Miniprotein binders against tRNA-specific 2-thiouridylase MnmA (mnmA). Designs and how they scored, part 21

Target 1, 344 residues: tRNA-specific 2-thiouridylase MnmA (mnmA), of Desulfotalea psychrophila (q6aiz6)
Amino acid sequence: MIKNITGIAMSGGVDSTATAILQKQKGPVLGFFMKLNQPDYETQRDRVSQIAQKLDIKLEIIDLTEEFQEYVLKYFSASYFKGLTPNPCIICNKEIKFGLFQQAILRQGVERIATGHYAQIHKTAAGYQLHKGVDPHKDQSYFLSRLSQEQLAHSIFPLGGMHKGAIYDLVEAHGFHDFRGTESQDVCFLEQDNVVDFLEQTAEFSASSGNIVMNDGKILGKHKGLHRYTVGQRRGLGISYPVPLYVINLDVKNNNVIVGENEQLFHKTMAISDIHWISQPEREDLLHASVHIRSTHKGAQASVILKENNRASVIFDEPQRAITPGQFATIYKDTQVLGSGVIL
Key: E = the ipSAE of ESMFold2; O = the ipSAE of OpenDDE; V2 = 0.75 times the mean of E and O plus 0.25 times the DockQ between their complexes.

## First folded at step 12 (miniprotein)

Design c5 (at its last fold request DockQ between E and O 0.90; V2 from the best seeds 0.83)
Fold by ESMFold2, fold request of step 14:
Formats: sequence, structure tokens, C-alpha cells
Structure c5 (fold): chain B 344 residues (1-344), chain A 99 residues (1-99)
Amino acid sequence: as target 1 above (344 residues)
Amino acid sequence: SEELRKKIEELMRLLYEILRELRKEYGDPRAVKEVAELIFELIRLIEKLKKTGDPEYLKELLEILKKILEILKELGNEELAKEIAEAIKEFRELLEKLK
């Protein structure tokens, strides 16, 4: 870029506040806040404005409400209609936060956008690499696995090399004493408890009641719509059975929630599609890598068999519990994110 | 059933051994990918066999093993090829017992 102004993604949390403090020490900054369909928008806007004022940072609001509804609502609805469990934060990061939001900020003449993500960007001769944040309890690299080289090139993650305690110490040293004791992360609000409620409030979303069944077809109860259930779920089934039962599969064709015992949740294989590579793998046929099947997964070593059309077959060294279609499998080499694909 | 379960466990160990060997670059990457895909198919087929007990899945398992054997010979891994050939023999005998 021609100008060297850094944009700051401000959301009112401790992470975005620490980011603003750190970047203002390095040069001129402009603050930016996304208006989406947040249920607490007014409260969040007021908080962000107060933080920006205290830091003497000019704040701009970018309204992405229509774009958010188009991209995210359609993604959720289409996923649930197919019996898939979507990952809203991965899509929000790719399409909204580092997509439309980043582009709108760049068009205002800033060179790059800093966000409070706990991940690291390493620039090498071969391009940009995405790496885990150094604090393993705060690492967010899983959610950033769809970012392009261009998106990474315009991004700064000042918190990636820091630990949680240092972030609280930093903001407190700058007069912000209200954050400690309240875990606040600058993550998409669709990770909150209201995703299901949000979908049901839209007139375009429709779901039908159906049966909760075992593999042999025995009916144990009724479900309130496939979108309310996730593979691996035990709670909220409303059924009575002598042993614990878990959601094994969502059968869209028959509108059934299939349940079974915990042992039926373990699988050694999965197929993934729509792979996006941040960094190309070293081989074209087979790699051995750590694969994370959800954000909270500790990762598991697997053989990843590379196929045509950005697909792969994955064989885990050890069985993995609750592999969930529609979620993303993120492929790591040590601390480096190589890429991710959609679990089939 | 117990004999079948034991032989499946032995086969699973062999399949992972083959995967470990494929990680060491072997000739044509197309052949490496093809064997690995066949192993993927086998693991999924084994789950169907365990669930149903249907002897038709044993026939499919044998056909996939024969394909793996041919490619391992093509790749020049005589040791693993011999182990797969023994597995084929053992599962063929099991299939005959279930007739």
C-alpha cells in the first residue's frame, strides 16, 4: 500500500483492545467496527466507542448486515438442510472479517488490518504461512485455515506471540481494569447459544419433526428438527434407554436422528472435500500430518491421501470420536496450518 | 466369528504397516496413492463386515487385497507383498468355512 496507516478491528473485548494499544505504539491507526446482525449491537457499539475514545483512536463503523445475512444465513440453512453441521466462525473469518470487512478497510487507504487473533503469520520466500498462537489455550489458527495468501498479506496478528496473562497485564497497564475475570474473545457471535434460535426466527428456514431411531430402526422418540442435533450429542435427546445413547448420524433422507452407544462414534477414516491450501504440501500423493476435526480437538496423526478436485481420504493412526460432516478438518505440520477441507 | 475377528485385527496392523512404508517415497506417486486409497476402502469395508457378518463383504475384501498385492509387487516391496498374499490365503480359507 501507499499509506502506512494500520486498521484495527475493534470489537470491545480485551483482545481487540490490546491489539489497538500495541499497534498505536507502532504508528498511525484507524479503528473499525463491524455492524452485523449482533443481538447486542448497541451495547457493543457503545463499548467499542468508549475504548476508542480512551485510546484516542478514530473509529469507523462498517455496516455489513445485508452481506452477513446473505452469506452466513444461506450457509447455515443449506448445511442444516443437508444434515451437515456448519462451522460459522470459519466462514465468517473467510468471507466477512477477512473478506468484505478487510476489503472495505483497505479501500479507505489503510495498508493492513490488525485483529486480536491468537495465531501467527510468518512471511517466507515461498509466501505467507499461518502458524498456531504460542498460547495453546488461546490458539485460534483452526478458525483461520481458509484464509488466502492475499488475506494473510493484509493481516497483522499482534497477539499471536503472547500469552493470556500478558494481554490482561497490558490492558490494565493502560487503564482498562474491567476485563480480567471475564473471558472475552473477539470471535464471531454466531458461536453463541442462539444460532439455532436465529435460524428459526427467519421466515425462510423450515424444519420438520421426525423420529429418533437406533441403527436397527427401533423408534425411541421424536426430534424437533435435524438442525437441533449434532453428531456426538448425548444431552437434550429426551429419550429413555438403559445405557447412554449419542447422536451417531443425521439421516436427511428419512428425517431421522440416528442414535447409538458411545463406541459407535469412533472411526479411523473420513473423507474431506473442498480443500483449501494455505501452504502446498510437500508431496502430491500422501502426507502424514496432524488433523484437527473441530476447534477443540487436540489433533490426531493421520495419513492424508490427496485426490483430484481438492478432495482427500484421511486414515487416522488412532480412532477419532464424533467425526462430524460439515465441520472442517484442518491439516497441520507441527505449528503450521497447511490447509483445511469440509468433512463429508 | 472369533477367528474372523482375530484375522481382522492382524490385517489392520498390516494395513498400517503398509501406510508407514508408503510414507517413504516409492516409485510412481500414482501407485502410492492407489494403494493408500485401497487401504482406505478396506478399513471402511471391515466396519461393514463387523456390523453385518455378511460373507459377501469377505469376497469384496479379498478382491481389494488382490489389488493391493499387485501394486505392492509393482512397487517392488516383496516383504509386504508376501504378507498380503498370506492374508489373502487366510481370508479365502475363512470364506470357504462360511459356505
Scores: ipSAE 0.798, ipTM 0.931, lowest interface PAE 0.7, mean pLDDT 88
Fold by OpenDDE base, look of step 12:
Structure c5 (fold): chain B 344 residues (1-344), chain A 99 residues (1-99)
Amino acid sequence: as target 1 above (344 residues)
Amino acid sequence: SEELRKKIEELMRLLYEILRELRKEYGDPRAVKEVAELIFELIRLIEKLKKTGDPEYLKELLEILKKILEILKELGNEELAKEIAEAIKEFRELLEKLK
């Protein structure tokens, strides 16, 4: 292992550029860029190359196109066809970015990879803890909730202690003035964020039309395949009703989209499965924690009942809107990410 | 009915109180899990009851409350057990009026 070299995950964005700047100030660095299924790969590659050149960083490209398709794209498509709403970014971080990509970087003799994620790693006697970034509007700890201890051991998050404003100031001080207003939070492999078009181009696409129904079984219209709808959706239903209707549930068995009023989206309970713990809970029975049910959710206080086979029952203190099967629930103790599971 | 709505609201407050106490007390973890899971099931049942108004859910509600009562007694939580027993009585009386 070449002690003192840090690998930099470079994507051409402001956060990765700031990360590169900060780490280069600390010691020797090597830059790495992932080739995936980016529609604009060549443009991104050229941008990253220019940034690396300006920073005098040696850049290596790691091709993970096939692996990304296998681990992320198949999961993404298969989830929608099952009436689930996936989170491909969580899977990508686990399997690709901090998985195969990190491993490839480590094989170069690099000890750790630095990324532009807004999260913090705390090393303790009991292991590595993952914490929220200090900027509550930029915190990305939710997306890292599936990382292993080994992955955390080889990771650095230089931006975790910084606010976004300071990041812009930093890159501008180093001659990068074109980053303001260019941030995209969209799914990196979708052209124009069109999930429907992407799904319909897959070889496995076999959507069937079905009914849009109320809870009482009243038919209000037809849907064009369950993959076009998610819980809480209001737009694109093509129905007329005296009050606003939302997708309440997807009935895969009967191929129905169930719709209802906004009040019907609120629930006090959910079940989760496939829990991964970054940090083991102190109790084996009942936890009091903040639970985030999607990436944009602020977290809600809940009782988490731990069950066998990495399952839990969750009771929220207050009703939560649009609990969506297939999404990840992340469990927090204060700023610490304890773990995450899949919402059932 | 308005009476049923009020009783359900009172029951919900009680269930959350039980959860708060279960979080504090380090009793038998198995018993704690069992009570908490019953509460989870009961809350889901209440949501269905509110949605459908089906009296059959009241019967199920009573059966779950009885199980909660038994476990709370085993845990030594006499005060909460008493409150659950009172709730059982009230819901029984209501169910009899609906027949």
Scores: ipSAE 0.830, ipTM 0.940, lowest interface PAE 0.6, mean pLDDT 92
ESMFold2, look of step 12: ipSAE 0.795; ipTM 0.933
ESMFold2 (binder alone), look of step 12: mean pLDDT 79; pTM 0.777
ESMFold2, look of step 13: ipSAE 0.791; ipTM 0.930
ESMFold2 (binder alone), look of step 13: mean pLDDT 79; pTM 0.784
OpenDDE base, look of step 13: ipSAE 0.829; ipTM 0.940
ESMFold2, fold request of step 14: ipSAE 0.779, 0.789; ipTM 0.923, 0.929
ESMFold2 (binder alone), fold request of step 14: mean pLDDT 79, 79, 79; pTM 0.786, 0.787, 0.783
OpenDDE base, fold request of step 14: ipSAE 0.803, 0.801, 0.801; ipTM 0.930, 0.929, 0.929

Design c6 (from b2 with R21Y; at its last look DockQ between E and O 0.96; V2 from the best seeds 0.82)
Fold by ESMFold2, look of step 12:
Structure c6 (fold): chain B 344 residues (1-344), chain A 102 residues (1-102)
Amino acid sequence: as target 1 above (344 residues)
Amino acid sequence: SPEELRKKIEELMRLLYEILYELRKEYGDPRAVKEVAELIFELIRLIEKLKKTGDPEYLKELLEILKKILEILKELGNEELAKEIAEAIKEFRELLEKLKEK
C-alpha cells in the first residue's frame, strides 16, 4: 500500500495540471495517464510527461487499449442497432476513467484518485453525494451521473469549488504560461464523431444507406447510415426544402431518417430506463426535479414518476426540444445529482 | 369545431397539471399516486396525437383514460378534482358525439 499518496489523472490540459498542483500541495502524489486509442497518443503522452517533469511528479501509463475497444464496440453497436444516439463521455467516465483506470491505479496501492472534473463530492451519513461544480459554465456533474458509491469513495475533484479563471491564475503562478488562450486538452476523447469514425473503420460494424423522409412518406433524399444522424440535427442532411428541416426520429425498422419542422421537436413527456441512483429519492412514487436531457441542456422542472425495473415516466412543466433516445436524462435536486437514466 | 376542441384540450391540460401538483403536495397511497400520475403521462401523450391528427379514435381513448383517473381520484377521496374530471369527461363525450354526427 502506498501510504498517504494520491493518484492524479493527468491528461495534459490546464484542468489536470491544476489538479496535480493542488494535490501536490497536500501531500505526495503519483501521476497516471491512460493509453487508449487516442489519435495523437504520442503527442499527448509527451505533453503529459513534460508537465509531470515540471511538477516533479512520477508518471505511470496505464494501457487500456483493448478494454476501451470492447466497451466502445459493445455500447455503440448496441445503441445504433436500436436506433439510439449514445453518450460516449458518460460511459467513458463510468466504465473507463472511474472504472478500469481507477481500478488499475488502486491496484498499485494508491487509495484515492484526483481528476480535473468540475463537480463536488460530499460525504454524508447516508453515503456519498455528487453535486454540481460551482462554476456553472464548467460544471461536469452531468457526465458523472452513472458513478457508483464505491467509485465516488475513491475520487477527489479538487476543481469543483473553483472557477475557470482561478485555474489559469493557479497554473501560471506555477510556471505554466501557455494555457491561456489555447484550446483545452482536457476535452473528452470519446466525442461522438470520433467514435462513429472509429466504428465505421472496424470490420464488424455495418450500416446501410436509406431514405430521408417526412412523416407522410415523402422521400427527400438519401442518408449514409442512421448512426450519422441525431434527433434535432439540421445540418448535413443534404436535402432541399422551402423551410428548415430537422431530424425528428430514426426509424430502424424501415431504415429511414424522419425529418420535420422545428415545432415537431417539442414534447412534454419522456420515458427513461436503466436508472442508476447515486442518491435514492425520498419518495417511492413521484418526485419533482430538474431534469437535464443532455450535457448542454439548462435543465427543466419535471414530475418524475418512479416505476418498477428502474424505469420512470417524465412529465416536463414546459415542452422540451429534441428529446433524444439513447442520451441520458440526469435528475437533479438543486445542486445534487440524484441519478440518471437512458432516454427511450 | 377545431377551435372548441383546442380550447377544451387547453382546459384539460391545466387540470392535469393541477392534479400533478396535488399529488406532489400530498402523500397518499404510493400505488394510487403512481397509477394516477402514469395515467396523466399517457393522457398527455394521447393529447399530442389527437392534436396532430384530429383522429376521433384518440378522443375515445382519451375518454377511457379520464374515466380511470376519475375512479382513482374518488378512491383517494379528492372529491373536488374528481368533480372537475367528471365535467371534462362530459365535455369530451359531447365533442365525440358531435364528431360522429359529421
Scores: ipSAE 0.714, ipTM 0.906, lowest interface PAE 1.2, mean pLDDT 87
Fold by OpenDDE base, look of step 12:
Structure c6 (fold): chain B 344 residues (1-344), chain A 102 residues (1-102)
Amino acid sequence: as target 1 above (344 residues)
Amino acid sequence: SPEELRKKIEELMRLLYEILYELRKEYGDPRAVKEVAELIFELIRLIEKLKKTGDPEYLKELLEILKKILEILKELGNEELAKEIAEAIKEFRELLEKLKEK
């Protein structure tokens, strides 16, 4: 192993470019780009190549198209067809970016991979801790909540201690002036973020029309397949009612979209399963923690009742809006990510 | 009255959160702590259903859960919270009997 080489995950974005700049200042680097199911792969590849050339970084392309299909896209489509709302980015980070891609990079003789993620790794006597990035608006620790100790051991997050403004200043100082006003897409494999069109083009598409109903069973209209709706959705229902209605639940058994008023979206309780711990909790019975129920959620204080088989019951101090089955709940102690589970 | 029921439910919810708060501080038998906390979880869900439907049948279930909570709190040695739960049980029993007479 050449002890001093860092692998750089390059995507053509501002964050990966800043990561490349910062890491190159510290020592020798090798650049790596993932070929996946990106609709604009060629454009992205060319952009990454230009950035690598400008930075005098040797670039290697790693093709993970088939693996991305198997681990991420199948999960994504299958979840929607079960009336669940997936988080493909969490799965992609676990299985692809810090999984197969990291492993491929390590096989090149590098010790660690650097990425543009806004999170922090703290090495302790008990192992590696994952913490929030210092920029609360850019923190990406939620998406890394499924990483193993081994994956963390081989990772570097140079941006975790920085604010986004400082990142723009850094890349501009190195002659990159075209990054301001560019936003990353939420789902990297969708054109225009159109989930519906993607799902309807899959071979497994078999969704059927059904009823939009109130909790009392009153039919208000027809839906065009459960995959088109998520908990908390207001738009695209095609119903008329005296007050605003929202999707409250998806009844897969009866193929119904259940709608109701905004107050009916608030709950004090949820159940989670398939918990992965980055750091084992100090207690085995009851935790007091901040729980994030989606990537954009600010976190809510809760009691987490630990159960057998990596399950938990969660009681929030305050009611939470639009708790969505299939999303990940991430459990925090202050800035530390303890772990995450799937909302039931 | 519906207003009386609402008030009693709000008082019960405050008590349940107080119990959770104390369970977070004191390290009793972890099994007993889990059991009480899970019963509280079930009870909160039941209360949400009760508020939504107004079905008196949920009051019977509520009373049975409260009795189980009371037993475990006594085992944990928290006499103060046990007393408060016992009083809540009495109040909800009285309310349930009044609802049957109407």
Scores: ipSAE 0.818, ipTM 0.932, lowest interface PAE 0.6, mean pLDDT 91
ESMFold2 (binder alone), look of step 12: mean pLDDT 78; pTM 0.769

## First folded at step 13 (miniprotein)

Design g3 (from c5 with K50R T52R; at its last look DockQ between E and O 0.87; V2 from the best seeds 0.82)
Fold by ESMFold2, look of step 13:
Structure g3 (fold): chain B 344 residues (1-344), chain A 99 residues (1-99)
Amino acid sequence: as target 1 above (344 residues)
Amino acid sequence: SEELRKKIEELMRLLYEILRELRKEYGDPRAVKEVAELIFELIRLIEKLRKRGDPEYLKELLEILKKILEILKELGNEELAKEIAEAIKEFRELLEKLK
């Protein structure tokens, strides 16, 4: 009686621990932890090993440090050189967690991999659909909007139908009492602030200081490199002005951070490129959908004009604040993720 | 100018009305995409006009409106075509005042 072994992505936090508990109850499991260029790798590895031992789960380490370093140098350096603000968590999921890591696990004969993401996978006759997790405060479907059909087919999200409180109750019932009030280890390692620190430490990355200016050219201060600033940012500018000022644009040609008042951040239109569809839209010309321009965005109704070469023009019903080039726009129909594209 | 701002707001309302009608009727997909893209370009141009009342932007706005008018006629939407034709007349008058 041969059974399929389920791989568990273990990272040392409450969500991955709950995932391991739930999947072990359903059948044979094998734990996997990825080695990247994490600052605190040894501490994280020891924590994951202790959890695996407590749960009687065999743990394997997948070493991706060389591949991760190439990814970080190429993608994030290129993005920041162009004045773009990349999305570390959405790319981490697509290229690392469900890319390199998933492929390494599948090569060991494991059929599916469970992760602690708050999202739902629905299998239909037409393929796999990605849906929001039921906990609206923890939903991570935005960050999974680049996944392919193949990546979804090999994935299990056991927490998608649960609320965070139930996850804490579950792990506590199994002897894990210390997760409440401690920092989670389940977040994407490539958080933008961590990536900036990492890039500045490499000998191959360099950025020049320049001016912080208003639209009229008035110089208000100096910046420490365009890569440290994001459209919509208010903090960390080091300037004094009678009203709050925000980053409204990164001017690569002149090496300027352009600032302005909050009203200058609102726009009704954006263009997106490199669209990936998890689920193809029903019509080829125009659709009306909820578009999220970042993970914390409430979603806004928009006309999405479908163009050739995986591009679209987006017209929002209402102006949207801080549309940020390099980030991803994720297109939803109700709870379903249709796809995502890169904001231009 | 206040007259320009008022006419721009009237045009914006009309553009969104056209978008709503394009969502309903599922006409020729190529024509639907073309009108919607022209509306996208026009909204972006209007944002520039609000910041700077450059007569060159008004000339460009008029050219885009003429293209929208022709496609609406091809789609058979005579009422929206009539409204766009009126907008063209009004912006042509504004452009003449700026010369």
Scores: ipSAE 0.769, ipTM 0.923, lowest interface PAE 0.9, mean pLDDT 88
Fold by OpenDDE base, look of step 13:
Structure g3 (fold): chain B 344 residues (1-344), chain A 99 residues (1-99)
Amino acid sequence: as target 1 above (344 residues)
Amino acid sequence: SEELRKKIEELMRLLYEILRELRKEYGDPRAVKEVAELIFELIRLIEKLRKRGDPEYLKELLEILKKILEILKELGNEELAKEIAEAIKEFRELLEKLK
């Protein structure tokens, strides 16, 4: 191991640039850029290269295009075809960014990788804890909820204790003035975030038309394949009704889109499976926790009933809107990420 | 019916009270899990019942409440057991009216 070198995950964004600056101030660094299926890869590569040059950081490009296809894109498409709504970013972080990419960096003799994620790692006697970033608007801990102890052990999040404003000030102080007003895309491999177009271009695509129905079985129209619809969706239904209707469920067995009024989107209960624990719960029976049901969810207080085989039943204190199968439920104790599971 | 609605609301409050008590260090973890899971099932059933006032759901509701009652007695929570017993009585009476 080359002692005292930190690997920097560089993406060309403000957060990775700030991370590079902060780590370079602490010691020697090596820069790494990940090649994936980014539509704008060449532009990103050039940007990263310019940043690395300006910071006098040696940059290495790691190509994980095939691995990204295998672990992330297949999961993404297959999920939609099953009537599930995936979270590719969680999978990408687990398998690619803090998986294969981190491993490739560590093989260079680097001890740890620094990333621009807004989260915190606390080292304790019991292991590594993942906590929310201090900036509630930029917290990315939800997306890191599938990381292992080993992955956390080899990670540094320099921005986790900072607010976004301070990040802009930092990079501007170092001569980077073009980052303000630039935001990252929600899904890095989608052009213009068009999920439908991406799915329809996949080799596995087979559209099956079916019925749009109410809970009482009343047919309101036809859908153009279940992959075009997500729980809570209002737009693109092509139906006329006296009140706003939303997708409330996808019935894969009958190939139906079930629609209903907004009130029908609210539930007090959900089930989760495939729970990964970053930190083991103190109790084996019942947890009181804040549960986030999607990346944009602020969290809701809930009782989490721990079950066998990494499953749980969740009872929310208050009804939650548009609980979506396939999404991840992340379980928090205060700022600490305990773990996450897949919503059933 | 309005009566059913009120009883369901009262029951929901009671179920959440039980959950709050179970969150405390209380009794055998297995029993706690069992009660909590029954509450989970019951809340889901109530959601169905609100959509469809089927007497069969009330029968199922009563059966779940009876199981909850038994476990609460085993856990030694006499107060909550009493409240559940009262709820059982009330829903039984309501079910008889719907026959």
Scores: ipSAE 0.827, ipTM 0.938, lowest interface PAE 0.6, mean pLDDT 92
ESMFold2 (binder alone), look of step 13: mean pLDDT 78; pTM 0.776

Design g4 (from c5 with R5E; at its last look DockQ between E and O 0.94; V2 from the best seeds 0.85)
Fold by ESMFold2, fold request of step 14:
Parts: sequence; C-alpha cells; structure tokens
Structure g4 (fold): chain B 344 residues (1-344), chain A 99 residues (1-99)
Amino acid sequence: as target 1 above (344 residues)
Amino acid sequence: SEELEKKIEELMRLLYEILRELRKEYGDPRAVKEVAELIFELIRLIEKLKKTGDPEYLKELLEILKKILEILKELGNEELAKEIAEAIKEFRELLEKLK
C-alpha cells in the first residue's frame, strides 16, 4: 500500500529540480507549482511541466493569483505608507510559500513538502530547529526565520546539507544540462524594483512627489515617491553635493527623503517588534547573539533585551550601517535561527 | 568639548562592561532587564548629545545614571556601582562648568 507521498515544490529552477530528483529516489512524490502574478508565467509553467514529465512526476498547479495580489497590495502599500521598507522574500515564505501554498498541498492529503531551500531542519525533543545551510554562499535561513513549528514540521529541505556545485552535478547526471550558468528560478520574483513597478501599475496605489533634504532642512532636490527609496541608498538620488550622500531616513510626516553622509548611517542601537521565535531563548531577560539586519548582512554580536509583547531592544557590540525600519532582524545562536522581528 | 567627549567614551566602555556582567545571570531577571533597558536608552541619549551638543541631554544622562546606580546596588554589584557613582560625579562637574 502506498502512503507518505512527499510533495515537491517545483519552480523550474535547478534547486527545485534537484529536490525532485532526490526525493523521488526515496519514495512516491507529487509535484506542485504555484501560480502567482509571475510576468512570464506561461514560459515558467511550460518549463516546470517539461521537467516533471522527464522525471515522471505528476504535476498539479495551485492558483494563488488572487490571494497574492491582495497580500502584496496590503502589505507593501501599508509598509510604504508608514515609511517602512518591506521584506518581500521573508514575508512571501511565511505567508505564501509555506502558508497558502503549503496549506493547499496539505489539504490534498500530502503530509510533507520538500522545497529547494538551502537551510536545515533539525528535530529535537524541544521541537524543530532551523539552521543555516552548509553552503555559506547559498544559505537561505534568514528568509525562513518567520516559519512556525507547524510549517517546519511539514517541510523537508534536502539541499540544506549540500553545496551548489554538487546540485549542478546531480541534475546534469539526470539529463538536465541547461542549468549551469543560467539565472535561478527558485527565488521569489519580488524585488524592490519589481514591487514598485507592480504597485504603481495598480489603480489603487498613489504616491506624492516631495523634497530630498538634509537633516537641517536644506532642499537638494525632488523625489518621485518615498516608496522608491531605501535607507543606505546612494544611487538614483539625482542630486549633487561635494561629498557622497545616502538616504538616512524616510520622513512620512513631511513627505521628505532625508539624506546625509555615510557616517550618519551607523548606529549602536535598534528596537524591534513583532518577534517570532522558532526556538524560545533560554533566558527571559537578556541574551547575547548574532543579529542579522538584512539577508546580505554578515551578522553582528549584540545584547538583546527581551521586553513584553514580543519586543526587544538591541545593543550591538559595534555600530551597524543602514539599520532599516521595516526590514527584519534575525537572531542567531551559532548556526541556529532563534527567531526574527521587525526593525522599528 | 574635548573633555566631554573623553568622559562619554569612558562611560560607553563602562556601559558595555555592565552589559557583559548582566549576561552572567547573577540576579533578579526584572532588575537585569531594567538596567539593560536603561543602558539602551542612555546609549541613544549619548548619540543625541554628540549630535546636538544640547546640555539638557546631560541632565537626562545624569538621571538615567542615578537609576542605574540604584539598581546595581540592589543587584549587589558594588564594584560597578562605585564606577557609576564616579561617572555621576564627573558628569555633574561637567554640567556645572557649562552653566
């Protein structure tokens, strides 16, 4: 009797293809592809269908277009309205890939879903732990820091213990020779520029022009909407000044982009809210941990002061550059992701 | 002034020393959280003082230091309490010079 069918999240890229190959070697599988607002949906659908056919995997399409549009409009619009810089990939993983998509797959009777993420799930007596992937250049654990215990319990990450080169070798050994040197298809298609373009094309979104100013109020130029700017940004400002200037803050009240010199981007302190813990910290008062303020951040040692209502005050051992409200601070202990919160 | 910046750097080193001691789990968790949060606020206040030079921030700094001193005494850390008390004296002297 056949049971314990493993669902495979297939997207047409090398990582999802390798995942499908590895999981099919272990038992029966069923492929799933989610339909969102991908601008090249038909091409991607055809590609993933061809891969599934070559691997003899039955493929089902889960259409989440309407739900995704509602989510994108609400989350990103609300964030930009408050002068916050949203994190599309971390939220997409929590709410879409491991939320709506995973739930739709589970409703079909599949108990476990494998994805091509470079991260590790460790089951312990205290629950599921999320750990960095072995390949430090491909590690995606930062983007998975909002996942719940239930979401992790239903997830398999076969690539977490592997290096990217071995993934190319694996798919080539199984007849897939076109991936090496091509763009990845396993990443969320949302980037800041894509989200900005998408929002501006909707009838409901509007933004007002305003001033680009120094902290003292000196006007240096005009901006075309706060949503087009990110803290730490230097290029695309359209201003001239004797030294390089960077976006240091987005002032919603006055509709101003505030700029300053690089030194104004460094801070030792940060407040975070809406903390989600994958693994509860061992102390209720204070911990010393590595905190990552964005996905490309190297991580910095900090004292994390735990407060009520899932809040924390963070004191870095060394100043950190471009702490960005609305992004996520992910708290690590060694390779383990403890949790993450929203930067205020 | 140059003297003010030197005293601020000395205070910052002391604040991080206190944070390292609090990580050793030697006292009541509520008191540990309160001292650490006061240190967080003090570091932010120091940034404002460096940026503006406004002596009102010195007055606020002294109030926070007094609160830290009392809690360190409650936690039984006499050595760090003595260091904070000395910092209070030094910043009080600086505030008097600016009047």
Scores: ipSAE 0.814, ipTM 0.937, lowest interface PAE 0.6, mean pLDDT 88
Fold by OpenDDE base, look of step 14:
Structure g4 (fold): chain B 344 residues (1-344), chain A 99 residues (1-99)
Amino acid sequence: as target 1 above (344 residues)
Amino acid sequence: SEELEKKIEELMRLLYEILRELRKEYGDPRAVKEVAELIFELIRLIEKLKKTGDPEYLKELLEILKKILEILKELGNEELAKEIAEAIKEFRELLEKLK
């Protein structure tokens, strides 16, 4: 093992650049860039190379294109075809970024990888805890909710204790002035978040037209495949009705899109499965926790009834809007990420 | 009916009160889990009842409430058990009126 070298995950963004700057001040570093199926890979590669050169960091490119296709893209497309709404970023973090990519870096003799994520790792006697970043508007702990203890042990989040404003100031102080106004895309492999076009270009595309229906069975129109719709969607329905209608549910069995009024999107209950625990809960029966039902959700207080086989029943204190099957529910105790499950 | 809606709202408040108490007290974890799961099922049932208006869901509601009552007695929560018993009585009377 090369003692005291930190691997830097460099993406060409402001957060990874700030991470590189901060870690280089602490000791020797090696830069790493992931080659995936990014539409603008060449542009990204050139940008990362320029940043690495300016910082005097040796850069290595790790090609994970095939692995990304197998673990992330296949999951993404297959989920939509099953009437589920996936979260590819959570899967990518688990399997690729902190999975295969981290392992490739560790094989170089590096002890830990630093990334530009806004989250915190606390080492305790009981193991590693994942906590929210201190910036509530930039917290990315939700996307890291599937990491193992081993993955956390080999990770550093230098930005977890910082606000986004301070990050811009830091990179500008080091001569990087072109990062303001650049936002990271939610789906890194889609140029314009055009999920529909991506799905229809897949080899597995076989979606069929069906009915748009009300809860009473009244047919309002036709849909062009379930993959085009998600719970809470209003746009693109192609129906006329006296009041605004939303997708309430996808009935995969009957190939129906069920629509209704906004009030019908609110529920007090959900079920989750395939729970991964970063930290085991203190209670084995009933947990009171903050539950986030999507990446943009602020969290809602809930009773989490722990079940066998990594399942739980969730009762929210207040009704939640557009609970979406296939999304991840992340369970928090204060700032601590306990774990996450898939919404059923 | 307006009467049914009012009774359902009162029941929902009671169920959340039970959940709050179950979160505080360290009773038998198995019994706590069982009551909480029954409450979960009951809330979902209430949502179906509100949507459909089907009286058969009232029968199912009564059966779940009876199970909750028995477990609350086992847990020694006499006050909550009394409140659930009263709710059972009220919904039984309502069901008879709807026949």
Scores: ipSAE 0.835, ipTM 0.941, lowest interface PAE 0.5, mean pLDDT 92
ESMFold2, look of step 13: ipSAE 0.793; ipTM 0.931
ESMFold2 (binder alone), look of step 13: mean pLDDT 80; pTM 0.788
OpenDDE base, look of step 13: ipSAE 0.834; ipTM 0.941
ESMFold2, fold request of step 14: ipSAE 0.779, 0.811; ipTM 0.926, 0.933
ESMFold2 (binder alone), fold request of step 14: mean pLDDT 80, 80, 80; pTM 0.794, 0.797, 0.796
OpenDDE base, fold request of step 14: ipSAE 0.809, 0.806, 0.805; ipTM 0.932, 0.931, 0.930
ESMFold2, look of step 14: ipSAE 0.807; ipTM 0.935
ESMFold2 (binder alone), look of step 14: mean pLDDT 79; pTM 0.789

